# Designs tried in a protein design chat: VH-VL binders against Epoxyqueuosine reductase QueH (queH). Part 5

Target 1, 182 residues: Epoxyqueuosine reductase QueH (queH), of Dehalococcoides mccartyi (q3z8v0)
Amino acid sequence: MAPKLLLHGCCAHCTAYSFKYWQEQGFAVSVYWYNPNIHPFMEHQSRLEAMRKLSAEMGFELITEPSYHMAEYFKNVSANVDGRCRICFDMRLGQTAAYAAGHGYEYFSSSLFISPHQKHQDAVCSAEALAKETGVRFAYADLRKRYSDSRHITKPLDLYRQQYCGCVYSEYERFGKPNSPA
Short names: E, the ipSAE of ESMFold2; O, the ipSAE of OpenDDE; V2, 0.75 times the mean of E and O plus 0.25 times the DockQ between their complexes.

## First folded at step 2 (VH-VL)

Design i3 (framework fv_indenebart)
Fold by ESMFold2-Fast, scan of step 2:
Structure i3 (fold): chain C 182 residues (1-182), chain A 120 residues (1-120), chain B 115 residues (1-115)
Amino acid sequence: as target 1 above (182 residues)
Amino acid sequence: EVQLLESGGGLVQPGGSLRLSCAASGFTFSSYSMSWVRQAPGKGLEWVSSISSSGSYIYYADSVKGRFTISRDNSKNTLYLQMNSLRAEDTAVYYCARDYGDYEWYFDLWGQGTTVTVSS
Amino acid sequence: QAVLTQPASLSASPGASASLTCTLRSGINVGTYRIYWYQQKPGSPPQYLLRYKSDSDKQQGSGVPSRFSGSKDASANAGILLISGLQSEDEADYYCAIWYSSTYVFGGGTKLTVL
């Protein structure tokens, strides 16, 4: 009987090696998709389709929420846009920990810990607080040095590639800047 | 500044061995996956092998599988290709190439190439 | 047979446009693939030009002029590299590529002559 770990997947490309790592550590791993921070809806669906493709190829269980909670994201973020990354971590890891507690998972973790582009310490602090709050154990590993390895797993699958972090604020930050005069 | 420099090519008899090296400078070598791409005289490009940034994930073209070994030494910023059981069809210019970034699979930086000739 | 097929040669006049095709083998849907394009001049290593999957998923290489662009022809199951306003320095071999079945596959290359 392997201990059960619920792994939050932020995208297919980060999830590939994260799943492999936790499986190799002796866990029975299910992947959980809850990303209300991805906008607009069609971008969310493209990334979810990539995750479904990865699930089929790697053979893991993918658990998805029936509703797209974009409105909840904006309600939580609109009063503190500068702090939105921590709010976003709290939402996604909180829902993951809550699902884990309700469904017999001993541990939870996230593919967030492989990305060099995330605020790593904020995500760790969020997960540790939520572990205390829910009673589910947080499984931590710093997988940032294995990010390229995760990319190599997904390269043969030619999955959807995201152009920005996820939220409309990150899309504007990347694409909304005025061009220099010619 | 940002550069890849191949070495180790030469003339070798069929069945022989050669080790190619690629020295990287001007960027964080350990953050990139790396590849070898070859080109036979007057012919097109053929991908040979790729290695992830950590060295844990490796891919080979079917034509070289079991004969060639790709490796890297991140402390020395160097990529290697050990070529064994060389055949006439392995005659080519061998390029070292960098795979760009987290979201892409394209080779944005190439070395000048090193020539391998397999002949009696 | 071959995963990617390119015409061996193409010629066009200075100032005109050239459309270089990269056809995927029957059974491989061009719509799902990101197609990478490279330029190679004699005596030089290849240079990355751009990659194209869709209008929302495309990227230009550093220093590559905007007159180079990518697109697809779904009915022909082909990727397309368009070079507008052809210049003498555009004379080169052009290669398409995809990542397919755990391999990075190059097309055979098209020699573009500008004359």
Scores: ipSAE 0.006, ipTM 0.556, lowest interface PAE 10.5, mean pLDDT 87

Design i4 (framework fv_indenebart)
Fold by ESMFold2-Fast, scan of step 2:
Structure i4 (fold): chain C 182 residues (1-182), chain A 123 residues (1-123), chain B 115 residues (1-115)
Amino acid sequence: as target 1 above (182 residues)
Amino acid sequence: EVQLLESGGGLVQPGGSLRLSCAASGFTFDDYAMSWVRQAPGKGLEWVSSISWNSGSIYYADSVKGRFTISRDNSKNTLYLQMNSLRAEDTAVYYCARGYYGSGSYEDYFDYWGQGTTVTVSS
Amino acid sequence: QAVLTQPASLSASPGASASLTCTLRSGINVGTYRIYWYQQKPGSPPQYLLRYKSDSDKQQGSGVPSRFSGSKDASANAGILLISGLQSEDEADYYCMIWHSDAVVFGGGTKLTVL
């Protein structure tokens, strides 16, 4: 049968085409939600609700972690805020690869690779290291050129629209700096 | 070397039709979104239309919607613009450009442009 | 009315610096947009120069000298293209561009004269 791929979903808008792409490549795809980098909790819930709505519309399996690991995110990031994006990738992709290894997935990937807003090479390096560490294969495709295709899938669904990357640091960077638009 | 070469421009009467072509070379054509951007004599740049790598997403400027059709043939590395119901205001140099810009940043944001082909709509 | 507004012309001396502005319409927040800059010399197609959203989200075009840089002026709701150490070869039309509401929007262009 089709090889199993666990796809980490960073948001509904990035996940829509990423899911379609990997399904079209011949994989049996499940989507995995683990995003402790999204703050505050209500923002996390709004984005998760959008993902649940996408799951219902596209018919994919959505696996969600029951715990919101915000405290662990801050524990790992607070001593190295400048390096937080790599730490964040290691947390989310690490959890995805570990779940994949524990539940019979041959491959893992992420919707991070469609996002034009992410530090792409840092995410690739994180995933490659985790593939080596866990023995789960990393399925890579640079889907940044397909971001508009993903948005086209989600646009008619009227899903929640995020205003910043996810963490409180990214919210401050967007809105809190002197002379920043309010 | 990335090259884009437009053709098909010319003189046409109001209400007429023209089909522009853009021959691409020096890169994997079906990995990129492609666009048409025009420039009227002595005026600025105006985006006309964009098409994704697989033709799954197509966008038009309001000024041409319903009259122009963008398409591509990946087997021929060629981008097309079918222009119908032409008006004097469509008179411009039409540029083929590699790229399509969405709500984020792509590598394909009009990083390469052709030399342009001139379309003149008059009688 | 217009989404992007650029002054029609700007003059500067060789060796000086020029700041070219791209102002977003009232109600559109410059802080959320990635602004692209293009140079067009007479008789030539446009060339990509750079893009700028923030210091962590910017890119220089291939072969574009470091004397070209992007920034923003939040108080003016504007993107800025700075050209330092002006040379005669910099005389050209400069266009800013954003993606807005499923459309590519260009500014009207600024003709830079190096006198």
Scores: ipSAE 0.000, ipTM 0.472, lowest interface PAE 14.9, mean pLDDT 86

Design i6 (framework fv_indenebart; at its last look DockQ between E and O 0.58; V2 from the best seeds 0.00; counts 0 for: pae E 15.5 > 2)
Fold by ESMFold2-Fast, scan of step 2:
Structure i6 (fold): chain C 182 residues (1-182), chain A 120 residues (1-120), chain B 115 residues (1-115)
Amino acid sequence: as target 1 above (182 residues)
Amino acid sequence: EVQLLESGGGLVQPGGSLRLSCAASGFTFSSYEMSWVRQAPGKGLEWVSSISSSGSTIYYADSVKGRFTISRDNSKNTLYLQMNSLRAEDTAVYYCARDRGYSYGDFDYWGQGTTVTVSS
Amino acid sequence: QAVLTQPASLSASPGASASLTCTLRSGINVGTYRIYWYQQKPGSPPQYLLRYKSDSDKQQGSGVPSRFSGSKDASANAGILLISGLQSEDEADYYCMIWYSDAWVFGGGTKLTVL
C-alpha cells in the first residue's frame, strides 16, 4: 500500500502542483482545508469553492473542517500582530498534523512550500516541531521553483483569483498603504 | 528498494579533513530525517549527528561539535558529513541511516558504512 | 556517567528465552522514554528491531519475527528486549537507544551467544 499523506491546501493555485508532486512521489494523497486566516467569510468561501472545483477536476479527496474558525485566529493573533505569520502556520499545520495523527496518515505536508510569498523558513520550522510533537512525519519539498507550473495547471479551470494573502492584515498591507497596488 | 551508499572514507592524518557522502535511492529522500552513526573497531555504536528533512534542525554529539558539519542536498538525494580537525578517536566505520519512525528513532535502513582511519 | 548500561554478554540455549536489559542511569525514569532496539551481526550494519514505550506506544520493525518483543521493568529502571524460542541465527550484538538531552544515546551493547 502507498503511504498516506495529508496535504494542507492553502489555496487551489498552490495545491494543484503540490498534489501532483506528492502523488508522483508515490503517496496516497488527501487534501485538507483549514484556513481560518482567510477573511472575510465570503473570501474564504470563494477560495474553498475554487478548491472544491480543483478537487473534482484532479480527482483528489478534499477534507474540510465543518466550521469557520475566524474567531480562533483573532484570539491567537490580536496580542502579537507582527508575529502573526508564525502563529498562522502553527494553527494550520497544527490542525493538519493533528488530523493526520487521528486518522491514520503517516505523513503531512502543505502547499505553503510552493508559494514564493510565504515566510518559508518559519513554515518549515513550524512543521518540523509539529512532526516531533504529533509523531506524524513531515514531508518536505521546496517547490517554490514549481509555482508557475501550479498556476499553469489551474489556468484552464478559470478558478477564483485571490488578491491578497488571506487575512485582513495582509489585505490592508496590499491595498491600504499609500503606494499599494489597487 | 531503499538503498543508502556511503563514500568518502579513507586514511587521513590527525588534524586533517574528510567529507563523507551518502547517496540515497528508492524513497522520497526529502521526507526523512537522516543520521550518521559510527562504530570504532571492536566497539559499540555511537550516534554522531542528525539532520531534519528540510535541513533546518541539526543535532550533534558533544564529541564532534565544532568539528563536524552535517548537511544535505535534497535535489541530489545526498547526505554529507564534513569532518575537520580529525583525531585518532574518530577512527570508525561511519554509517548513514534513515530515520523513518512516526516519533523518530526508527533507523530502519542503514548503508554498508565507509571506513575512516585517522593514522597515528 | 553512562546514560544507558547493558551487560557485555549473555548466553542462552536454543529454544530457551533471553531477556536483554537496558538500564537507565539513576535519576532518569524509564517510564517516560521510548526505547529502541537494534541487532548487529559481524560484518553487517545494524538492523532496527523494535521500539517500546508502553503497550499503546510500540512498533515492530518490518520483517522482525514475533518472538522479539519489548517491555520494561520499572523496579530495575530498565527496558527489556525479550527473545523467545531462541534460534542460532539470533546470535548477535544487541543495542538499546533513547533520545536524551538532545542526543541519541546508545547502550554499550550485549553480545548474545546461543549455545
Scores: ipSAE 0.000, ipTM 0.533, lowest interface PAE 12.6, mean pLDDT 88
Fold by OpenDDE, look of step 4:
Formats: sequence, structure tokens, C-alpha cells
Structure i6 (fold): chain C 182 residues (1-182), chain A 120 residues (1-120), chain B 115 residues (1-115)
Amino acid sequence: as target 1 above (182 residues)
Amino acid sequence: EVQLLESGGGLVQPGGSLRLSCAASGFTFSSYEMSWVRQAPGKGLEWVSSISSSGSTIYYADSVKGRFTISRDNSKNTLYLQMNSLRAEDTAVYYCARDRGYSYGDFDYWGQGTTVTVSS
Amino acid sequence: QAVLTQPASLSASPGASASLTCTLRSGINVGTYRIYWYQQKPGSPPQYLLRYKSDSDKQQGSGVPSRFSGSKDASANAGILLISGLQSEDEADYYCMIWYSDAWVFGGGTKLTVL
């Protein structure tokens, strides 16, 4: 029997190839949605809808965490906005690993590792620490070179495409004044 | 089938350097921590070093800190051990082992080992 | 004092049970640690046998006979590998291992002779 892998999905466009990759590596892959970092709520819902469409198209199981945890996110990052990304990874991957541990998954991973726009090393460090903590194996692959391939998979699909990383700080960084602190 | 094949062993003088390699196949190399374990002639097992799947987390035995460097190339499915400032006490069979992580902690597959002899 | 101490040798008869001990250094509580066990036969690399932290946290290696089991003796502050129904093929060196202070630590090994 194929080992079970829980894949954290940060967005549909990153998840597409990530899912394909781990499936091709011989894993039984389920996708886990938990992104308290995506704001505002309507943005979160738009991206989730895109993930649902992708799930239907690619035929993977999508597990959605029922809790948004927006308040918890801001509680965690408000005191350290500059370090928000690591905190974000700890939350998202932490929840993923915890869920995996509680539901019989042998491995966990994330679509974060395909994005060239993410602090890749920080995410890796987060995942490794969480693997030790939870006892669930961290499946790592540097898929950054396959980022465009993932987008090509989703290109023919009418899926919502995000314009910023997800959090309100990243939105401001994208659309706000470059030299004005958030 | 999981396979680990060590290479690079040989005879070296004290103070010399040697680089060991371990070629992995039959599994997703990048999903596993890897370790080096050595065994001196007629002695017990001694852990040398471990490296996480990504290479971001590394641990060394006190006996080799500052002298040995563990690394990996996931694109080549290869684990390395650069050994510098070698000493007579480093003489051993060096095993490459697949480590299922510190939480699991079991070295579930081992290579056949490569012999390192440090002698004048 | 070594972190893990194993008897150098142990002998037992075929069909009997052998209890291999792995004693942790004073100050290190055996109840806190997962003990890993390996078997090594002459001329071969070690083979993983099992790990044991508690009855609810234990795992048997693939292909490892059920006659191999792990336990702990809190009073002795030791991990125990029990081999029941000893067979001639069980003659080997046995090593215990723990993760301690950011390092894997092996015991000195026990040579088990099946008489």
C-alpha cells in the first residue's frame, strides 16, 4: 500500500504540480487546506474555491480545516510583523503536521515548496522542526523549477489567481507605497 | 528495492582527507534523513553525523565536529562525508544509513559500508 | 560514564529466552527515551529490529520476528530487548541506541551466543 502523504495546499496554482509530483513518487496524497494567512476573508474564500475546482479536476481529496483562525494569526504576528512569514509557516505547517499525525498520515508536505516567492529555507526549517515535534515525516522536494509547470496545469482552468502572497501585509507590500511601513 | 552503496574509502595518512559518497536508489531520497555510522575494527557502532532531508539541519558527533562535513545532493541521490584532519581513531567501516527521522529514529536501511584506514 | 551501557556478552540455550539490557546513565530517565535496537551479524551491516518507548509507542521492524520485543525496567533504568524462543540464527551483536543531547548514541553492544 502506498504511504499516505498530507499535502498542505497554499493555493490551487501551486498545488497542481505539487500533488502530481508526490503522486508520481508513489504516495497516496490528500490535500489539506489551512491558510489563516490569507486575508481578507473573501480572498481566502476565492482561493479556496479555486482549490475546490482543482480538486474536482485532478481528483484529489481535499480536506478543509473548518477554522479560519484569523484572530490567532494576527495575535501571533502583531508583535513581530517582520518575522510574520516564519510564524505563518509554523501555523500552517504545524496544523498540517498535527492533522497528519492524528489521521494516520505517514508524511506531510506543502505546495509552498514550489513557489519562488516564498522564503523557502524558512519554510523548510519550520517543516523539519514540526516533523520532529509531531513524529510525522517531512517529505521535501525543491519544486521551484517546476513553478511554471504548475501554472501551466491550471492555466486552462478558470481558477481565481491571487495577486499577492495572502496576508494583508503582503497585500500592502504589493499594492501600497514601497517605502511606507505597514 | 532500497539500496545504499558507499564508496570513497581507502588508506590515508594521519592529517589527510577523504571524501565518502553514498549512492541511494529505490526510494525518494529527498524525503529521508540520512546518517553516517562507523565501526572501528572489532568495536561497536558509533554515530558520526546526520543530515535532514533538505540538508538544513545537521548534527555531528563530538568526536568529528570541526573535521567532518556531511552534505547531500538530492538531485543526484547522493550523500557525502568530507573527512578532514583524519586520525588513527577514525579508522573504521563507514556505513550509510537511511534515517526515518529523529522522531522515528530508526536506521532502517544500511549500506555494506566502505573501509577507511588512517595509518602512517 | 557512558550514556548507554550494555553487557559485553550473554549466552543462552536454544529455545530459551534472552534478556538484553541497555542501562542509561544515572540522571537520564529511561522512561523519557525511545530505545532503538539493532542486530548485527558478522560481516554484515546492522539491521534495525525495533524501537520502544512505551507500550503505546513501539514499533517492530519489517520482517523482524515477533519473538523480539522491547520493554523497560524503570527500577534498573534500562531498556530491555527480549528474545524468546532463541534460535541459532539469533547469535549476533545487539546494539541499543537513543537520541540524547542532539546526538545518536549507541550502547557498546552485547554479543549473544546461542549455545
Scores: ipSAE 0.030, ipTM 0.655, lowest interface PAE 2.5, mean pLDDT 93
Fold by ESMFold2, look of step 4:
Structure i6 (fold): chain C 182 residues (1-182), chain A 120 residues (1-120), chain B 115 residues (1-115)
Amino acid sequence: as target 1 above (182 residues)
Amino acid sequence: EVQLLESGGGLVQPGGSLRLSCAASGFTFSSYEMSWVRQAPGKGLEWVSSISSSGSTIYYADSVKGRFTISRDNSKNTLYLQMNSLRAEDTAVYYCARDRGYSYGDFDYWGQGTTVTVSS
Amino acid sequence: QAVLTQPASLSASPGASASLTCTLRSGINVGTYRIYWYQQKPGSPPQYLLRYKSDSDKQQGSGVPSRFSGSKDASANAGILLISGLQSEDEADYYCMIWYSDAWVFGGGTKLTVL
């Protein structure tokens, strides 16, 4: 039987090629949505609906966390906003690894590793530590050079296009700074 | 077919150095944790070192810490073990082993090993 | 004291069962550890057999017959490799392994003789 891989989906545009890649590597891949870092709630819902459309088009199983957990995100990051990216990776990848451990997935990974906009090495370090803690294997590939392939898959689907990484801190950093381009 | 091919073993004096290589083929090398495991003549298995798929997390056995350095080049599909300050007790067959994922320890493919002999 | 202790040898008859033990050091609880098992025949590298933490967290190695199975004896603080229906080709050295204190640790190995 093909080994089961649980792929954390950070957004539809990152997931499309990441899913295809791991499927081509011989895994039975399910996509896991747990993104308490996406704010406000309506932005979270827009990105989730894009992921649902992608799931229907590509035929992958999409597993969603029953609760949004926004309050836990802010509880964990508020004391160290400057270091929040690692905390955010720990939350999202941690929940993915824990779900994988409890539901018969031998491997986990994330669509984060295709994104040119993420702190790639911090996400890798987080996933490696979580694999050791949970005993679920971390499947790693640096897919940042393949991001355009993912967008090629999603362009015909006319999915919602996110305008910032996900959290209100990143939204402010992109759009709210005085020296932001007009 | 998954293959692991060790090289770089040989005879060396105490205090000397050797670099072992393990050429990997038939799988996506950058997705796997890699390990070195050794076996002294007529003795049991001893884990030496492990390196994560990205190379960012590294572990050593206490017996080699500070003397051996594990590394990998994912662009060349090659695992390395730099062995410095060699001692007679480092004499062993050194195996390269693949772990199907981080911290699982199911070393599912092993090379045939390369022999290191440390003797005056 | 060794982290993992295995008896040096064990003998059993063809068709019988053999239980190979891997005892953890006092102070280390077998219940929290995933126990890995390897077989090694003369002149060959080791081969992964299986791992066992619990009935819901176990894995058989690729191509390993189901007559090889893992379990634990909590009262003895030990991992167990059970080999049922012993065959002559099962004669080999068997090693257990755990992840302990930032290291993979092997037991000393058990030579299984099938007579």
Scores: ipSAE 0.000, ipTM 0.489, lowest interface PAE 15.5, mean pLDDT 87
ESMFold2 (binder alone), look of step 4: mean pLDDT 93; pTM 0.948

Design i7 (framework fv_indenebart)
Fold by ESMFold2-Fast, scan of step 2:
Structure i7 (fold): chain C 182 residues (1-182), chain A 121 residues (1-121), chain B 115 residues (1-115)
Amino acid sequence: as target 1 above (182 residues)
Amino acid sequence: EVQLLESGGGLVQPGGSLRLSCAASGFTFSDYYMSWVRQAPGKGLEWVSSISSSGSTIYYADSVKGRFTISRDNSKNTLYLQMNSLRAEDTAVYYCARDSGSYYEDAFDIWGQGTTVTVSS
Amino acid sequence: QAVLTQPASLSASPGASASLTCTLRSGINVGSYRIYWYQQKPGSPPQYLLRYKSDSDKEQGSGVPSRFSGSKDASANAGILLISGLQSEDEADYYCMIWHSSAYVFGGGTKLTVL
C-alpha cells in the first residue's frame, strides 16, 4: 500500500539517510544507480561497490543500469563544460524519472538533495522540469542539514570514500590547479 | 571565522552535576555532527560523546553511558553536555569538536579552547 | 587490550624525518580503517593534521604543510605519520584516532622531542 519511490543514489554516503528519510515518510523505496559522470571506470566501480555494501546492510533494492554511459556523458558535456553540472543533473535525473515511469514508480527523488556540495537549486529545477515532462511526481526535501546523519550510518561500514565529485573536470578542479592550497 | 567556545566548567563534588555548553560561530552548525572529547591532567585524549546534525543519532563512550547526556539546540548554534553522577575520574579539560560536514571533510577538524571540570571533595 | 597503541616518546634531530606509529590491536585489520592524526602543543587544544586510509582516500588539514604525510604498514598492522624536514615547532604530542565499533578511539599519544 505504500507508494513506490525510485531514489537516485549518487553515492553510498548521500544515499544512506536519504533512503531512511523517504522510507520513514511512508514510501516503498528502491535505489537506482546511474552515474556516467564518475570517471575513470575503476572509480565508478569503487563507488558502486560501496553502494552494493550499503544495500546489503540497509536491506534496500538496488537497481543498476547495465551499461556505463561515459561516452554519452562526454558527448553531452564537451560543447558546454561550464554548464556541465546542469547537463549532468538532467542526464541522471532524466534516466531516473524515465525508469520510474516505465516501471510503475509513482515518485522519484535523489540523494543529490542531501549533499552540501551540489548546485542544489539547479538539481531542483532539473527534477521539477522532468516531473512535469514525464508525469512522475518529484518528491522533494532539503536534506542538506541531514548530511552528517547519513555519514553516521555509513561510518561503521567503512565504505570507499570519494575524493572528488565524480567527473574528470571535478578531479582537476580539486587537485590540478597550479595555485590550489596544499 | 570558524570558532567553538566552551563554558560551564568548574569545581564540583563527587556525585554532583554540571552542564557544559559550546557556542559555535562562523559555519552552519546544523550541518555538522558535533562531539565532546576530554583530556585528564597530563593524560591523552578520550572521546566522550557525539551527536548528529539533527540530534537523532547519539553515541557515548562506555565510561559515561547512563551518566552523561549530549544534546544540541540548532536555533542557538549551541552544543551541550549534561554530566550527572560525576566521579573523580571525570576530572579533565572538555573540548567541543566539529565532526563530519562534507563528504571530503570529517573527524574533529575544528576544536574549542576547552573548559576545565574538576571533581574533588 | 588497547585498540590503538602509540610509543610514549620519540626523539629526532632538526632536518631529519620522524615516523610515528599507531598500531591496531590484533584482530582489527589496519587496511579497513581511516586513521586520523592530531597535533597538540603545550597549553593548546589539538589541531587536526590529516586522515589516511589509502592513497585514494586521504586528506590534509587546512594549513598543514606537505611535509606531514600519512601511510600504513600492513605487516605491522599500523598507521604511520611521517614528518619530513623536522623543525623545532614540530615538537608536540601526536595522537592517532579511528572510528571503531560505534566509537571514536584515540591512541595514547606520542611525545615528539626535536633536539
Scores: ipSAE 0.012, ipTM 0.583, lowest interface PAE 8.8, mean pLDDT 89

Design i9 (framework fv_indenebart)
Fold by ESMFold2-Fast, scan of step 2:
Structure i9 (fold): chain C 182 residues (1-182), chain A 121 residues (1-121), chain B 115 residues (1-115)
Amino acid sequence: as target 1 above (182 residues)
Amino acid sequence: EVQLLESGGGLVQPGGSLRLSCAASGFTFSNYAMSWVRQAPGKGLEWVSSISGSGDRTYYADSVKGRFTISRDNSKNTLYLQMNSLRAEDTAVYYCARWGEYDSSEYFDYWGQGTTVTVSS
Amino acid sequence: QAVLTQPASLSASPGASASLTCTLRSGINVGDYRIYWYQQKPGSPPQYLLRYKSDSDKQQGSGVPSRFSGSKDASANAGILLISGLQSEDEADYYCMIWHSSASVFGGGTKLTVL
């Protein structure tokens, strides 16, 4: 029987190839949506709707957290904005590992490991610590070289395209600086 | 600093073959889709072919399907276009272009200087 | 019929504004497409300027002045590139592009003369 892997999906575009990869490695993969780092709420909903469309197209199970934990994100980040990426990884991967432990998943992973724009080693360290804490195994692959393949899977589907990483801090960093669109 | 440098252009007779190369630097080559776009003398831009970052997906203009093959060698940061059964209408400057950004692979954000292909007898 | 149609030429005075149009073929709705704009000066490769689908889905290229902007004219089924405060250096060929039917499709280009 195929071992069960819970794959955290940070967005539809990163998830498409990540799902295919882990399925091809012999896992029974479910995708988990928990992204309180996406602001504002309508941006979160647009990205979630894109994930729902991808789920329908690719035929994977999509599990969504019923609550949008934006307040919890800001509570955890506001005292240490410079360290927010590690806090964000700990929140999203922590929730994924906890869900996996509670629902019979042997492994967890994330579509974060396909993104060329993430602090890759910080995300790996977060996942490894959480695997030790929860007893769920962390399945790791460096998929950054497959990022454009994931984009090409989603391109024909005309899914919502995000313009910044997710949080209001990343939106400001992209658009609020002198060389940004006015 | 993104740089794309094309080579391999030249004069070739109708029915002949030619292989173009594009050397890329200044970015993680394997993370980006790459494309060839051509421009005939005094004419507009025409997209020729694109390839995904890993090379698993390819796209071709109808005018070149079955004759041209796009490929890449990520260990050498190099894009290729193998052109077979060349016709006079393939005469153009061929540009190498990077296809995409963080959240999009739909447009050509950086272009090389181009290499000239002339198909004539 | 061509998927994208651009007028062959346009002339405007320094300091004035120029509106360059990119008309989509009947049967394809401009509202559904992200339109990309490129500038090409003689002897040079094209340069990416910007993309526009809607006010919430647009992007300016790096180093592209704010006097370049995108919009749409739904009644004409056309994308528009607006260049305000025209400078002599804006004299160039301008191309629109969309992704349609698994292909990147360019318009025929508009030669902008600044006189």
Scores: ipSAE 0.005, ipTM 0.501, lowest interface PAE 10.1, mean pLDDT 87

Design l1 (framework fv_lutikizumab)
Fold by ESMFold2-Fast, scan of step 2:
Structure l1 (fold): chain C 182 residues (1-182), chain A 124 residues (1-124), chain B 107 residues (1-107)
Amino acid sequence: as target 1 above (182 residues)
Amino acid sequence: EVQLVESGGGVVQPGRSLRLSCSASGFTFSSYAMSWVRQAPGKGLEWVAYISSSGGSTYYPDSVKGRFTISRDNSKNTLFLQMDSLRPEDTGVYFCARGEYYDFWSGYEYFDYWGQGTPVTVSS
Amino acid sequence: DIQMTQSPSSLSASVGDRVTITCRASQDISNYLTWYQQTPGKAPKLLIYDASNLETGVPSRFSGSGSGTDYTFTISSLQPEDIATYYCQQYDNLPYTFGQGTKLQIT
């Protein structure tokens, strides 16, 4: 039997090649959607619909967390906005590892490891700690050089275009700066 | 199938105004930043105006700032360029271009689709 | 403003030749660079984005490479339909700036 890997998808654009990569490594891959760091709710829904379209196109199973934990995100982040990325990784990877442990997945990973815009080592440290805590194995590959390949897969599909990382803080960083498009 | 069709070009005297339109189809227009790029006869490409997907931000190079205004109507999938106080050096073919986003904060949009262009001639 | 300089401004080559065009930015543009093809009287066509990514539907004989300030566009085996002017463009910062263009002629 192919080992089961639960792949956290942060967005359709990052997930496309990440899914392909792990499938080619011999895993039976399901994609998990849990992104309480995406605000506002309609932005979250637009990105989820892009993931649903990608799921249909690529033929992977998409598992969605039914609750939008925006309040939990802000509860965890508001006291330490400068450290929010690590808190965000712990939330998303933690939920992924917990789901994996509860549903017979041997491995978990994330499309976070393809993005050149994420704090890569913080995400790795978060995943390694969660692997030890849950007993689920962390499957790691540095796919940052393959970010372009993921975009090649999604570009022809005319998926929703995200304009910022996800949270309201990242939206301000993108659009609140002088000499930047909004 | 992505299509961008420019219109509104023509011959106009110096000091006059002209309004260009670009009709978009085949994609979710409201999700994409748009730009105008011009090309003088026998010369290279020059970016003229940028508008964000919502229309909330616009940017212009110094050569047209204060004279040109970019706008959009997302309900009609249409991009506009209002050109005031036209000068002979504004003569050229005007293209609308769709901005595609590969990155988040560090890079801007690149132009993946272009219209066929509409000619503008400013002469006496 | 970021200045984009192309080399050469024009070149002539024969069908089947390997053609190389270089684009230099006045500062690091972190691979935020496109290459366009323009035939006379027509709109530019995107060939390469993010310095090395081939746009969908573009023939594999076209390729891009480079990093930092120095970028290269290559046609591995020149075809008659490739006669055109080629432009690089940076999108690292506004204002958007284009190279002056390289006019390719077939001998």
Scores: ipSAE 0.015, ipTM 0.588, lowest interface PAE 6.3, mean pLDDT 89

